# VHH binders against Abasic site processing protein HMCES (HMCES), part 199

Target 1, 269 residues: Abasic site processing protein HMCES (HMCES), of Homo sapiens (Human) (q96fz2)
Amino acid sequence: CGRTSCHLPRDVLTRACAYQDRRGQQRLPEWRDPDKYCPSYNKSPQSNSPVLLSRLHFEKDADSSERIIAPMRWGLVPSWFKESDPSKLQFNTTNCRSDTVMEKRSFKVPLGKGRRCVVLADGFYEWQRCQGTNQRQPYFIYFPQIKTEKSGSIGAADSPENWEKVWDNWRLLTMAGIFDCWEPPEGGDVLYSYTIITVDSCKGLSDIHHRMPAILDGEEAVSKWLDFGEVSTQEALKLIHPTENITFHAVSSVVNNSRNNTPECLAPV

## First folded at step 17 (VHH)

Design ub77 (from ub0 with H31T; framework vhh_8pnl_2)
Fold by ESMFold2-Fast, scan of step 17:
Structure ub77 (fold): chain B 269 residues (1-269), chain A 117 residues (1-117)
Amino acid sequence: as target 1 above (269 residues)
Amino acid sequence: QGQLVESGGGLVQPGGSLRLSCADAGFDFSTYDMAWYRQAPGKERELVARINYGGTTNYADSVKGRFTISRDNAKSTLYLQMNSLKPEDTAMYYCAAGLEYDSFEYWGQGTRVTVSA
């Protein structure tokens, strides 16, 4: 996973993240650094994306089931990194493999501190290799959206105008992430940054790409991943596996250039 | 896998030089980590050199000072400049690319380097 869409206006995104805390109280996640949220149909590594994390990371004695939403840099910078430029990190931290996550210090250390987050997106993009060429066919991959028997398919049947209307009730993709906090040696604000955990692709996606993000399907999985005060690292890692509850459609090559930020990036072709 | 195309291999005498190239039709070449691996007859595949998206390099001890890895993001091409070649450098050389930490999702088919009198 190396390209997402997360284009919802801040207010719409916030409402899409409505949840219940452990006491059964309905809540919206509280924002940190909302000014750093930059919506886009085409988000690359090193850009900021919104993540959910437990309020307990910021407030001692907070209820660990309460959620913060914060923009974080995609590409985890470990807390122990001592150079001034994160691009000098030895290895790429866009994704971390589930099978070796506990063997890699860059991920084991923040996991030991409970630094689990849920990475939010409209969906993600993958490129299928076309037979006989080096060309690839891009696909937009996302949760199945709620539909009635009367409304038909949300995907291919919708006009461009109707596609934008479905965003009001869009079920966001919720991917398992690990974050860390890095203090720049020259001073300045603490940098929060994350990586997306990856797994082998499910059967439904295997013809597109052999890897996929670890998707947390439903509020029970999301709450357990976030709640580091009550759920151990070992228990949380049981949530990390391929998901079949996913859908996709082909999109145009306009998405290939990460500078293109238009609805055409995710529109069916 | 197949998306990366290596070239520049060949037969060269000890002390000679070769430059390997790896071309990628990838959309995000600039965000990938890239590496060169090699596999000699009867040996396991080993890392030769790695370069991250920011240009930070790392080399196997056996090639330090002799090989230079570099990338040209505008041309979506990875290079390996090999100097002072030794018979021990004889191997199939593979290009690799990835976004996963310390792991490469994409591999080329390889280009053969033979160092012999």
Scores: ipSAE 0.725, ipTM 0.853, lowest interface PAE 0.6, mean pLDDT 89

Design ub78 (from ub0 with H31E; framework vhh_8pnl_2)
Fold by ESMFold2-Fast, scan of step 17:
Structure ub78 (fold): chain B 269 residues (1-269), chain A 117 residues (1-117)
Amino acid sequence: as target 1 above (269 residues)
Amino acid sequence: QGQLVESGGGLVQPGGSLRLSCADAGFDFSEYDMAWYRQAPGKERELVARINYGGTTNYADSVKGRFTISRDNAKSTLYLQMNSLKPEDTAMYYCAAGLEYDSFEYWGQGTRVTVSA
């Protein structure tokens, strides 16, 4: 997974993340650094994306079931990194494989500290290699969505009011991530950065690509992944597996260039 | 396998030079780590050179000072400039690309390099 859409305005995104804490109380996640959130239809590695994480990471005695939402850099910079420029890190950290996550120090250490997060997106993109051609077909991949009487597609040629209704009820994709905190050697703010855990693709996606992000399907899975105060690393890792509860449609090659940031990137073709 | 296309291999004399290229049709690899691997007959595949999204490079000790890896993101092309070639550089050369840590999910089918008097 190396390209997502996360275009919702901050207030819409926040409401889409409504949840219940351990006591059953309805809550919205509290923002950290909200001004760093940059909505886009075409998010690439090294950009900031919103993630959910436990409030206990920031407040010593906080209820570990309460959630913060914060923009973090996509591309985990390990806490032990000694150089000034994150781009000097030798190995790409956009994704970490579930099968070796406990063998790699860059991921094992933050995982041992409970640094689990849920990466938010409208959906993600993958490129299918087509037989008999060197062209790749991009697809937008996302959770099945609630349908109305006027059941449409994301890029339907409908009125602006119908477009607004689609996003008000959009179920965000929730991907399992690991984050770390890096202090620049020359000083400055602590950098929070994350990686997305990847698994073998499910049967439904195998014709598009052989790898997929580890998707946390439903609030129970999301809450267990985030709650490092009550859920051990061993128990949390049981949530990491392929999921079949996913859908997709082909999109325009406009999405291929990460600099293109328009609704056309995710519209059906 | 064979998701990337290598070119530029061939037969050269010891001390000669070759430039290998690796391309994909219209896909944006600018955020991917990219690498050149090689495999001589009867030997394991080994890393020759790596370049990350930021242009940071790393080389096998056997090729340092002789080979240069570079990328052109506008053309979605990876290069390997090979100078002062030796018979022990004879191998199939493969390019690779990926976003997963210490792993490459995209591979080429290889191009043959033979260094012989």
Scores: ipSAE 0.752, ipTM 0.863, lowest interface PAE 0.6, mean pLDDT 89

Design ub79 (from ub0 with H31D; framework vhh_8pnl_2)
Fold by ESMFold2-Fast, scan of step 17:
Structure ub79 (fold): chain B 269 residues (1-269), chain A 117 residues (1-117)
Amino acid sequence: as target 1 above (269 residues)
Amino acid sequence: QGQLVESGGGLVQPGGSLRLSCADAGFDFSDYDMAWYRQAPGKERELVARINYGGTTNYADSVKGRFTISRDNAKSTLYLQMNSLKPEDTAMYYCAAGLEYDSFEYWGQGTRVTVSA
């Protein structure tokens, strides 16, 4: 996973993240640094994306089931990194393999601190290798959406107006992430950054790409991944596996250039 | 595989030079770490050189000072300049790209390099 769409306006995104705390109370996540949220149809590594994390990371006595939403840099910078420039990190931290996550210091240390987050997106993009050619076909991959009279099932036959209406009730993709906090050696604000955990592709996506993000399907999985106060690392890692509850459609090559930020990036072709 | 295409391999005499290229026509690898690996007949694949998205490089001890890895993001191309080639450099050379920590998801089919006396 190396390209997502997260284009919803802040208020729509916030409502899409409505949840119940441990007592069953309906809540919306509280924002931190909301002005750093930059909606885009085409989010690449090193850009900021919104993540959910437990309020307990910021307040000692907080209920660990309560959620904060905050923009974080895509590309985890470990807390122990001593250089001034994150681009000097030897290894890419855009994604973290589930099979080696506990063997790598960059991920084991923040996991030990409970630094689990849920990465939010409209969906993600992958490029299918075309067998007889060096060209690839991009696909937009997302949760199946609940059909309503106004925002029904979407597909290649749907008009642009129908696509606009589906966003009001869009079910956001929720991906398992790990974050860390880095203090620049020369001073400045603490940098919050994350990695997306990856797994082997499910059968439904195997013809598109052989790897996929670890998707947390449903509120129970999301809640357990976030609640580091009650759910151990060992128990949380049981949530990390391929999922079949996913759908996709082909999109145009406009998405290939990460500078393109228009609805055409995810429109069916 | 078949996603990355290597070129520039061939037969050279000891002390010669070759420049390998690795490209994918329409895909933007600018955010990816990239690397060159090699595999000699009957031996395991080994890392030759690595370059991250920011241009930071690392080399296997056996090639330091002789090989230079570089990238041109505008052309979506990775290069390996090989100088002072030795018979021990004879191998199939593979390029790789990835976003997963210390791992590569994308691989080429390889290009053959033969250094003969």
Scores: ipSAE 0.767, ipTM 0.881, lowest interface PAE 0.6, mean pLDDT 90

Design ub8 (from ub0 with T56L; framework vhh_8pnl_2)
Fold by ESMFold2-Fast, scan of step 17:
Structure ub8 (fold): chain B 269 residues (1-269), chain A 117 residues (1-117)
Amino acid sequence: as target 1 above (269 residues)
Amino acid sequence: QGQLVESGGGLVQPGGSLRLSCADAGFDFSHYDMAWYRQAPGKERELVARINYGGLTNYADSVKGRFTISRDNAKSTLYLQMNSLKPEDTAMYYCAAGLEYDSFEYWGQGTRVTVSA
């Protein structure tokens, strides 16, 4: 996973993240650094994306089931990194393989501190290699979007041409992430940055790409991944596996250039 | 089998030079780590050189000072300039790219390099 869409306005995104805490109280996540949220149809590594994390990371006595939403840099910079320029980090940290996550110091250490987050997106993009050619076909991959029925009406998001009208009720993709906090050696603000955990593709995606992000399907999985006060690393890692509850459609090559930031990036072709 | 396309291999005399290229039209590699691996008959695949998204390079001891890895993100192309070639450099050379830590999820089919007198 190396390209996403996260274009919702801040207020719409916040409402899409409504949740229940441990006591069953309905809540909206509280923002940190909301001014750093930059919506885009075409987000690449090193840009900021919104993540959910436990309030307990910021407030010593907070209920660990309460959620903060914060923009973080995509590309984890470990807390022990001693140079000033993150691009000098030897290995790429855009993604972290689930099968070796406990073997790699860059991820094992923040996991031991409970630094789990849920990465939010409209969906992600993958490029299918077309056999016998040098070209790739991009796809937009996202949760199935089912409308709730009202009275005798049929509830369905069945027309791709009308997608911009369904964003108010869009079910965000929720991906398992690990974050860390890095203090620049020259001083300045603490940098929060994340990596997306990856797994083998499910059967439904195997013809597009052989890897996929670890998707947390539903509020129970999201809650357990975030709640580092009650859920151990060992228990949380049981949530990391491929999922079949995903859909996709082919998109135009406009998305290939990360500078293109328009609805055409995710429109069906 | 492969997803990246290598070219530039061939037969050269010891002391000669070759330039390998790895390309995939329309695919933006600018955020990917990239690498060259090689595999001689009957041996395991070994890392030759790597370059991260920021241009930081790393080389196998056996090729330091002779090989140079470079990238051109505008052309979506990775290069390996091989100078002072030796018979022990004879192998199939593979291009790799990835966003996963210490791992490459994209691989080419390989290009053959033969160094003989």
Scores: ipSAE 0.800, ipTM 0.885, lowest interface PAE 0.5, mean pLDDT 89

Design ub80 (from ub0 with H31F; framework vhh_8pnl_2)
Fold by ESMFold2-Fast, scan of step 17:
Structure ub80 (fold): chain B 269 residues (1-269), chain A 117 residues (1-117)
Amino acid sequence: as target 1 above (269 residues)
Amino acid sequence: QGQLVESGGGLVQPGGSLRLSCADAGFDFSFYDMAWYRQAPGKERELVARINYGGTTNYADSVKGRFTISRDNAKSTLYLQMNSLKPEDTAMYYCAAGLEYDSFEYWGQGTRVTVSA
């Protein structure tokens, strides 16, 4: 996973993240640095994306089931990194393999501190190798939407008004992430950055790509992953596995260039 | 899964030079770490050189000062300039790319480099 769409306006995104805390109270996540949120149909590594994390990370003695939403840099910079330029990190941190996550210091340390987050997206993109050529077919991959069984895919919206209405009740993709906090040695603001945990692709996606993000399917899984005050690292990692509850459609090669940021990036072809 | 295509291998005399290329015209590698690995007959695969998305490079001690890794993101191409080649550089050379930590999810089929005395 190395390209997502997260284009919803801030207010729509916030409402899409409505949740119940441990006491059963309906809530919206509270924003940190909302001005750093930049909606885009084509988000690449090194850009900021919104993540959910427990309020307990920011407020001592807060209810660990309460949620903050914050933009974070995609590409985890470990807290122990001693140089001033994150681009000098030896290894790419866009994705973290589930099978070695506890063997790698860059991920084991923040996991030990409960630094689990849920990465939000409309969906993600993958590129399928076309047989007999070196050309690739991009696909937009996302949760089945509530209208999918009755009206077909997102491509069933055949007018701009109908297309815009699909986003009002869009079920956001919720991917398991690990974040860390890095203090630049030259001073400045603490950098919050994340990696997306990856697993072997499910049967439904195997013809598109052999890897997929670890998707947290449903509020129970999301709550357990976020609640580091009640759920241990060992228990949380049991949530990390492939899911078959996913759908996709082919999209235009316009998405290939990460500078292209238009609805055409995710429109069915 | 991604398939990278290597080219530029061949037979050279000791002290000679070769330039290897690795490309995939249908894929944007700008954010990927990329690397050259090699495997000599009967030996384990070993890292020759890597370059991260930001252009930071690392080299195996055996090739430092002789080989140069570089990338051209506009052309989606990775290069390995090999100078002062030695018989012990004889191997299949593989291109790799990835976004996963300490792992490459994309590999090429390899290009053969033979340095004869």
Scores: ipSAE 0.778, ipTM 0.872, lowest interface PAE 0.5, mean pLDDT 89

Design ub81 (from ub0 with D33E; framework vhh_8pnl_2)
Fold by ESMFold2-Fast, scan of step 17:
Structure ub81 (fold): chain B 269 residues (1-269), chain A 117 residues (1-117)
Amino acid sequence: as target 1 above (269 residues)
Amino acid sequence: QGQLVESGGGLVQPGGSLRLSCADAGFDFSHYEMAWYRQAPGKERELVARINYGGTTNYADSVKGRFTISRDNAKSTLYLQMNSLKPEDTAMYYCAAGLEYDSFEYWGQGTRVTVSA
């Protein structure tokens, strides 16, 4: 996973993240740094994306089931990093493999601190290599959406105009992430940055790409991943596995260039 | 098979030079860590050089001072400048790119380098 869409206006995104706390009360996540949220159809590593995390990370004695939503940098900068420039980290931290996550210091340390987050997106992009050419077919990959009576399931048959209408009730993709907090040596604001945990692709995606993000399918999984006050690292890691509950459609090559940021990036072809 | 295409391989005499290129038409690898690996006949694949998105480089001891890895993020192209080539450098050279920590998801088909008198 190295390219997502997260284009919803802040208000729509916030409502899409409605949840129940431990008391069964309906809530919206509270924002931190909302002005740093930059909607885009084509988000790449090193840009900011919204994540959910437990309120307990910010408030001592807070209910660990209550949620904050905050923009974080994609590409984890470990708390122990001593250079001034994050680009000097030798190894890429855009994704971390589930099979080695507990063996790598960059990820083991923040996991030990309960620094689990849920990375939000409309969906993510992957590129299928076409046999016999050096051309690739991009796909937009996302949760199955609610069917409409007139058009059936949302997908490749829908026009771009119809796709714009589905966003009001869009089920956001929820990916398992790990974050860390880094204080720049030269001073300045604490940098919050995250990595997406990756797993082997499911059967349905194996023809597109051999890796996929670890998707948290449903509120039970999301709640357990976030609640570091009640759910241990060992228990939370049991949620990390391939999922079959995803769908996709082919999109235009417009998405290939990460600088392109238009609805055409995810519109069905 | 990966989505990357290598070029620039060939036959050279010891002491010669070659410049390898790695690109993919229509895809932006500028945010990826990239690397050159090689595999000689009958041997395992080995890392030659790696470069992150910010230009930070690392080299195998056997090539340090002779090879230079570089990238052009605007063109999404990776290069390997190979100088003072030795018979021991004879191998198939592979380009790799990845976003996973210490792992590469994308690989090329390779380009052959032969160093022989």
Scores: ipSAE 0.732, ipTM 0.844, lowest interface PAE 0.6, mean pLDDT 89

Design ub82 (from ub0 with D33S; framework vhh_8pnl_2)
Fold by ESMFold2-Fast, scan of step 17:
Structure ub82 (fold): chain B 269 residues (1-269), chain A 117 residues (1-117)
Amino acid sequence: as target 1 above (269 residues)
Amino acid sequence: QGQLVESGGGLVQPGGSLRLSCADAGFDFSHYSMAWYRQAPGKERELVARINYGGTTNYADSVKGRFTISRDNAKSTLYLQMNSLKPEDTAMYYCAAGLEYDSFEYWGQGTRVTVSA
């Protein structure tokens, strides 16, 4: 996974993240650095994306089931990184393979500190190799969406203008992430950065790409992944597996260039 | 079946040079780590050189000082300049790209390099 869409306005995104804490109280996640949230149809590594994480990471005695939403840099910079420029990292930390997560110091150290997060997106993009050409076919991949009275049906026949109307009740994609906190050696603000855990593709996606993000399907999985105060690393890792509860449609090659940031990036072709 | 397209392989004499290229015209690899691997007949695939999105490079000890990996993100192309080639450099050379730490999810079909008199 190396390209997402997360374009919802901040207020719409916040409402889409409504949840219940351990006591059953309905809540909205509390923002950290809301001004750093940059909506886009075409989010690439090294840009900021919103993640959910436990309030307990910021407040010692907080209820670990309460959630913060914060923009973080995509591309985990380990807390032990010694150089001043994160682009000098030797290895790519955009994604973290589930099968080697406990073997890589960059990931096992923050996991040991409970630094689990849920990465939010409208959906993600993957590129299918096409027979008889060197071109790839991009696809937008997302949770199945329920139809509402105010939303049009989702399909290839929908115009880009009608596609914009589906977002009021969109079910956000919730991907398992690991984050870390890095203090620049030269001083400055602490950098929060994340990686998306990846697994083998499910059968439904295997013809598009052989890898997929670890998707947390439903509030129970999301709650257990986030709640590092009650759920151990070993228990949380049991949530990491391929899922079949996913859908997709082909999109325009406009998405290929990460600088393009328009609704055409995710509209069906 | 490959996912990236390599070119530039061929037959050269010991001491010669070759420049390999790797491209995918339909995809933006600018945020990916990229690498050259090689596999000699009857041997395991081995890393030759790696370059991260920020330009940080790493080389196998056997090629340090002789090979140079570079990238041109505007052209979505990866290069391997091979100098002072030796018979033991004979192998199929593969281009790779990935976002998964030190693992690569995209691979080419390979280009053959033969170094012999």
Scores: ipSAE 0.790, ipTM 0.884, lowest interface PAE 0.5, mean pLDDT 90

Design ub83 (from ub0 with D33T; framework vhh_8pnl_2)
Fold by ESMFold2-Fast, scan of step 17:
Structure ub83 (fold): chain B 269 residues (1-269), chain A 117 residues (1-117)
Amino acid sequence: as target 1 above (269 residues)
Amino acid sequence: QGQLVESGGGLVQPGGSLRLSCADAGFDFSHYTMAWYRQAPGKERELVARINYGGTTNYADSVKGRFTISRDNAKSTLYLQMNSLKPEDTAMYYCAAGLEYDSFEYWGQGTRVTVSA
């Protein structure tokens, strides 16, 4: 996973993250650094994306089931990194393989501190190799969506007018992430950065790409992943597996260039 | 695997040079770490060189000072300049790209390099 869409205005995004805490109270996540949120149809590594994390990371006595939403840099910079420039980190931390997460110091250390987060997106993009042309077909991949006016899911066959109206009730893709906090050695603000955990693709996506993000399907999975005060690392990792509850449609090559940031990036072709 | 295409391999004499290229038309690898691996007949595959999105490089000790890895993101192409080639450099050379730490999800099918008189 190396390209997402997260284009919702801040207020719409916040409402899409409405949740229930352990006591059954309805809540919206509280923002940290909201001015760093930059909506885009075409988010690449090294840019900021919104993540959910437990309030307990910021307030010692907070209920671990309460949520903060914060923009973080995509591409985890480990807390132990000694250089002043994150681009000097040799290994790529855009994604973290589920099968080796406990073997890599960059991921094992923050995971041991409970630094689990849920990465938010409208959906993500993958590129399918096309036989005979040696080119790739991009796809937009997202949770099945329900139409509010009639029974049925929004999909590739729907008109542009239908797509424009779904964003107010869009079910955001919720991907399992790990974050870390890095203090620049020469001083400055603490950098919060994350990686997306990856797994083998499910059957439904195997013809597009052989890897997929670890998707947390539903509020129970999201709550358990975030709640590092009650759920151990070992138990949380049981939530990391491929899911079949996903849909997709082909999109135009406009999305290929990460500088392109228009609705055409995710529109069905 | 086989999504990246390598070229530039061939037969050269000891002390010669070759420039390998790795390309994929229509895909933006600019945020990917890219690498060259090689596998000699009867031996395990080994890392030759890595280059991250920022241009930071790392080389196997056996090729330091002789090989140079570079990338051109505008052309979506990775290069390996090989100088002072030795018989021990004889191998199939593979291009790789990935976002998963030190693991690569994209691989080429390889280009053959033979160093022999």
Scores: ipSAE 0.794, ipTM 0.885, lowest interface PAE 0.5, mean pLDDT 90

Design ub84 (from ub0 with D33N; framework vhh_8pnl_2)
Fold by ESMFold2-Fast, scan of step 17:
Structure ub84 (fold): chain B 269 residues (1-269), chain A 117 residues (1-117)
Amino acid sequence: as target 1 above (269 residues)
Amino acid sequence: QGQLVESGGGLVQPGGSLRLSCADAGFDFSHYNMAWYRQAPGKERELVARINYGGTTNYADSVKGRFTISRDNAKSTLYLQMNSLKPEDTAMYYCAAGLEYDSFEYWGQGTRVTVSA
């Protein structure tokens, strides 16, 4: 996973993240640094994306079931990194393989500190290799959406006006992430950055790509992943597996260039 | 499985030079880590050189000082400049790209390099 769409306006995104805390109270996540949120149809590594994390990370006595939403840099910079420039990190931390997460210091250390987050997106993109050519077919991959009078679902036959309406009730993709906090050795603001955990693709996606993000399907999985105060690392890692509850459609090659940021990037071709 | 396209391989005499290229038309690898691997007959595939999205490089001990990895993100192309070639450099050379720590999810079909008199 190396390209997402997360284009919803801040208020729509916030409402899409409505949840219940441990006491059953309906809540919206509280924002940190909301001005750093940059909606886009075509988000690449090193850009900021919104993540959910436990309020307990910021307030010592907070209820660990309460949620913060914060923009973080995609591409984890480990807290122990001693160089002054994150681009000098030799290994890529855009994605973290589930099978080696406990073997890699970059991921094991923040995981041991409970630094689990849920990465939010409209969906993600993958490029299918076309047999007999060097051309690739991009696909937009997302949760199945509830369809009400042809709204809440993207279809090839749907009008552009109907596609505009789907976003008001869009079910956001919720991907398992690990974050860390890095203080530049020569001073400056603390950098919050994350990686997306990856697994082998499910049967439904195997013809598109052989890897997929670890998707947390439903509020129970999301709550357990975030709640580092009550759920151990060992228990949380049981949530990390391929998911079949996913859908996709082919999109235009416009998405190939990460500089393109228009609705055409995710519209069905 | 050939998802990237390598070129520039060939036959050279010991002490010679070759420049390998790796490109994919229509896909933007600028945010990916890229690498060159090689596989000699009867041996396992080994890492030759790695370059991250920011241009930071790392080399296998056997090629340090002789090979230079570089990238041109505007052209989505990876290069390997190979100098002072030795018979033991004879191998199929593979381009790789990935977003997962030290593993690569995209691979080329390889280009053959033969170093012999």
Scores: ipSAE 0.694, ipTM 0.850, lowest interface PAE 1.1, mean pLDDT 89

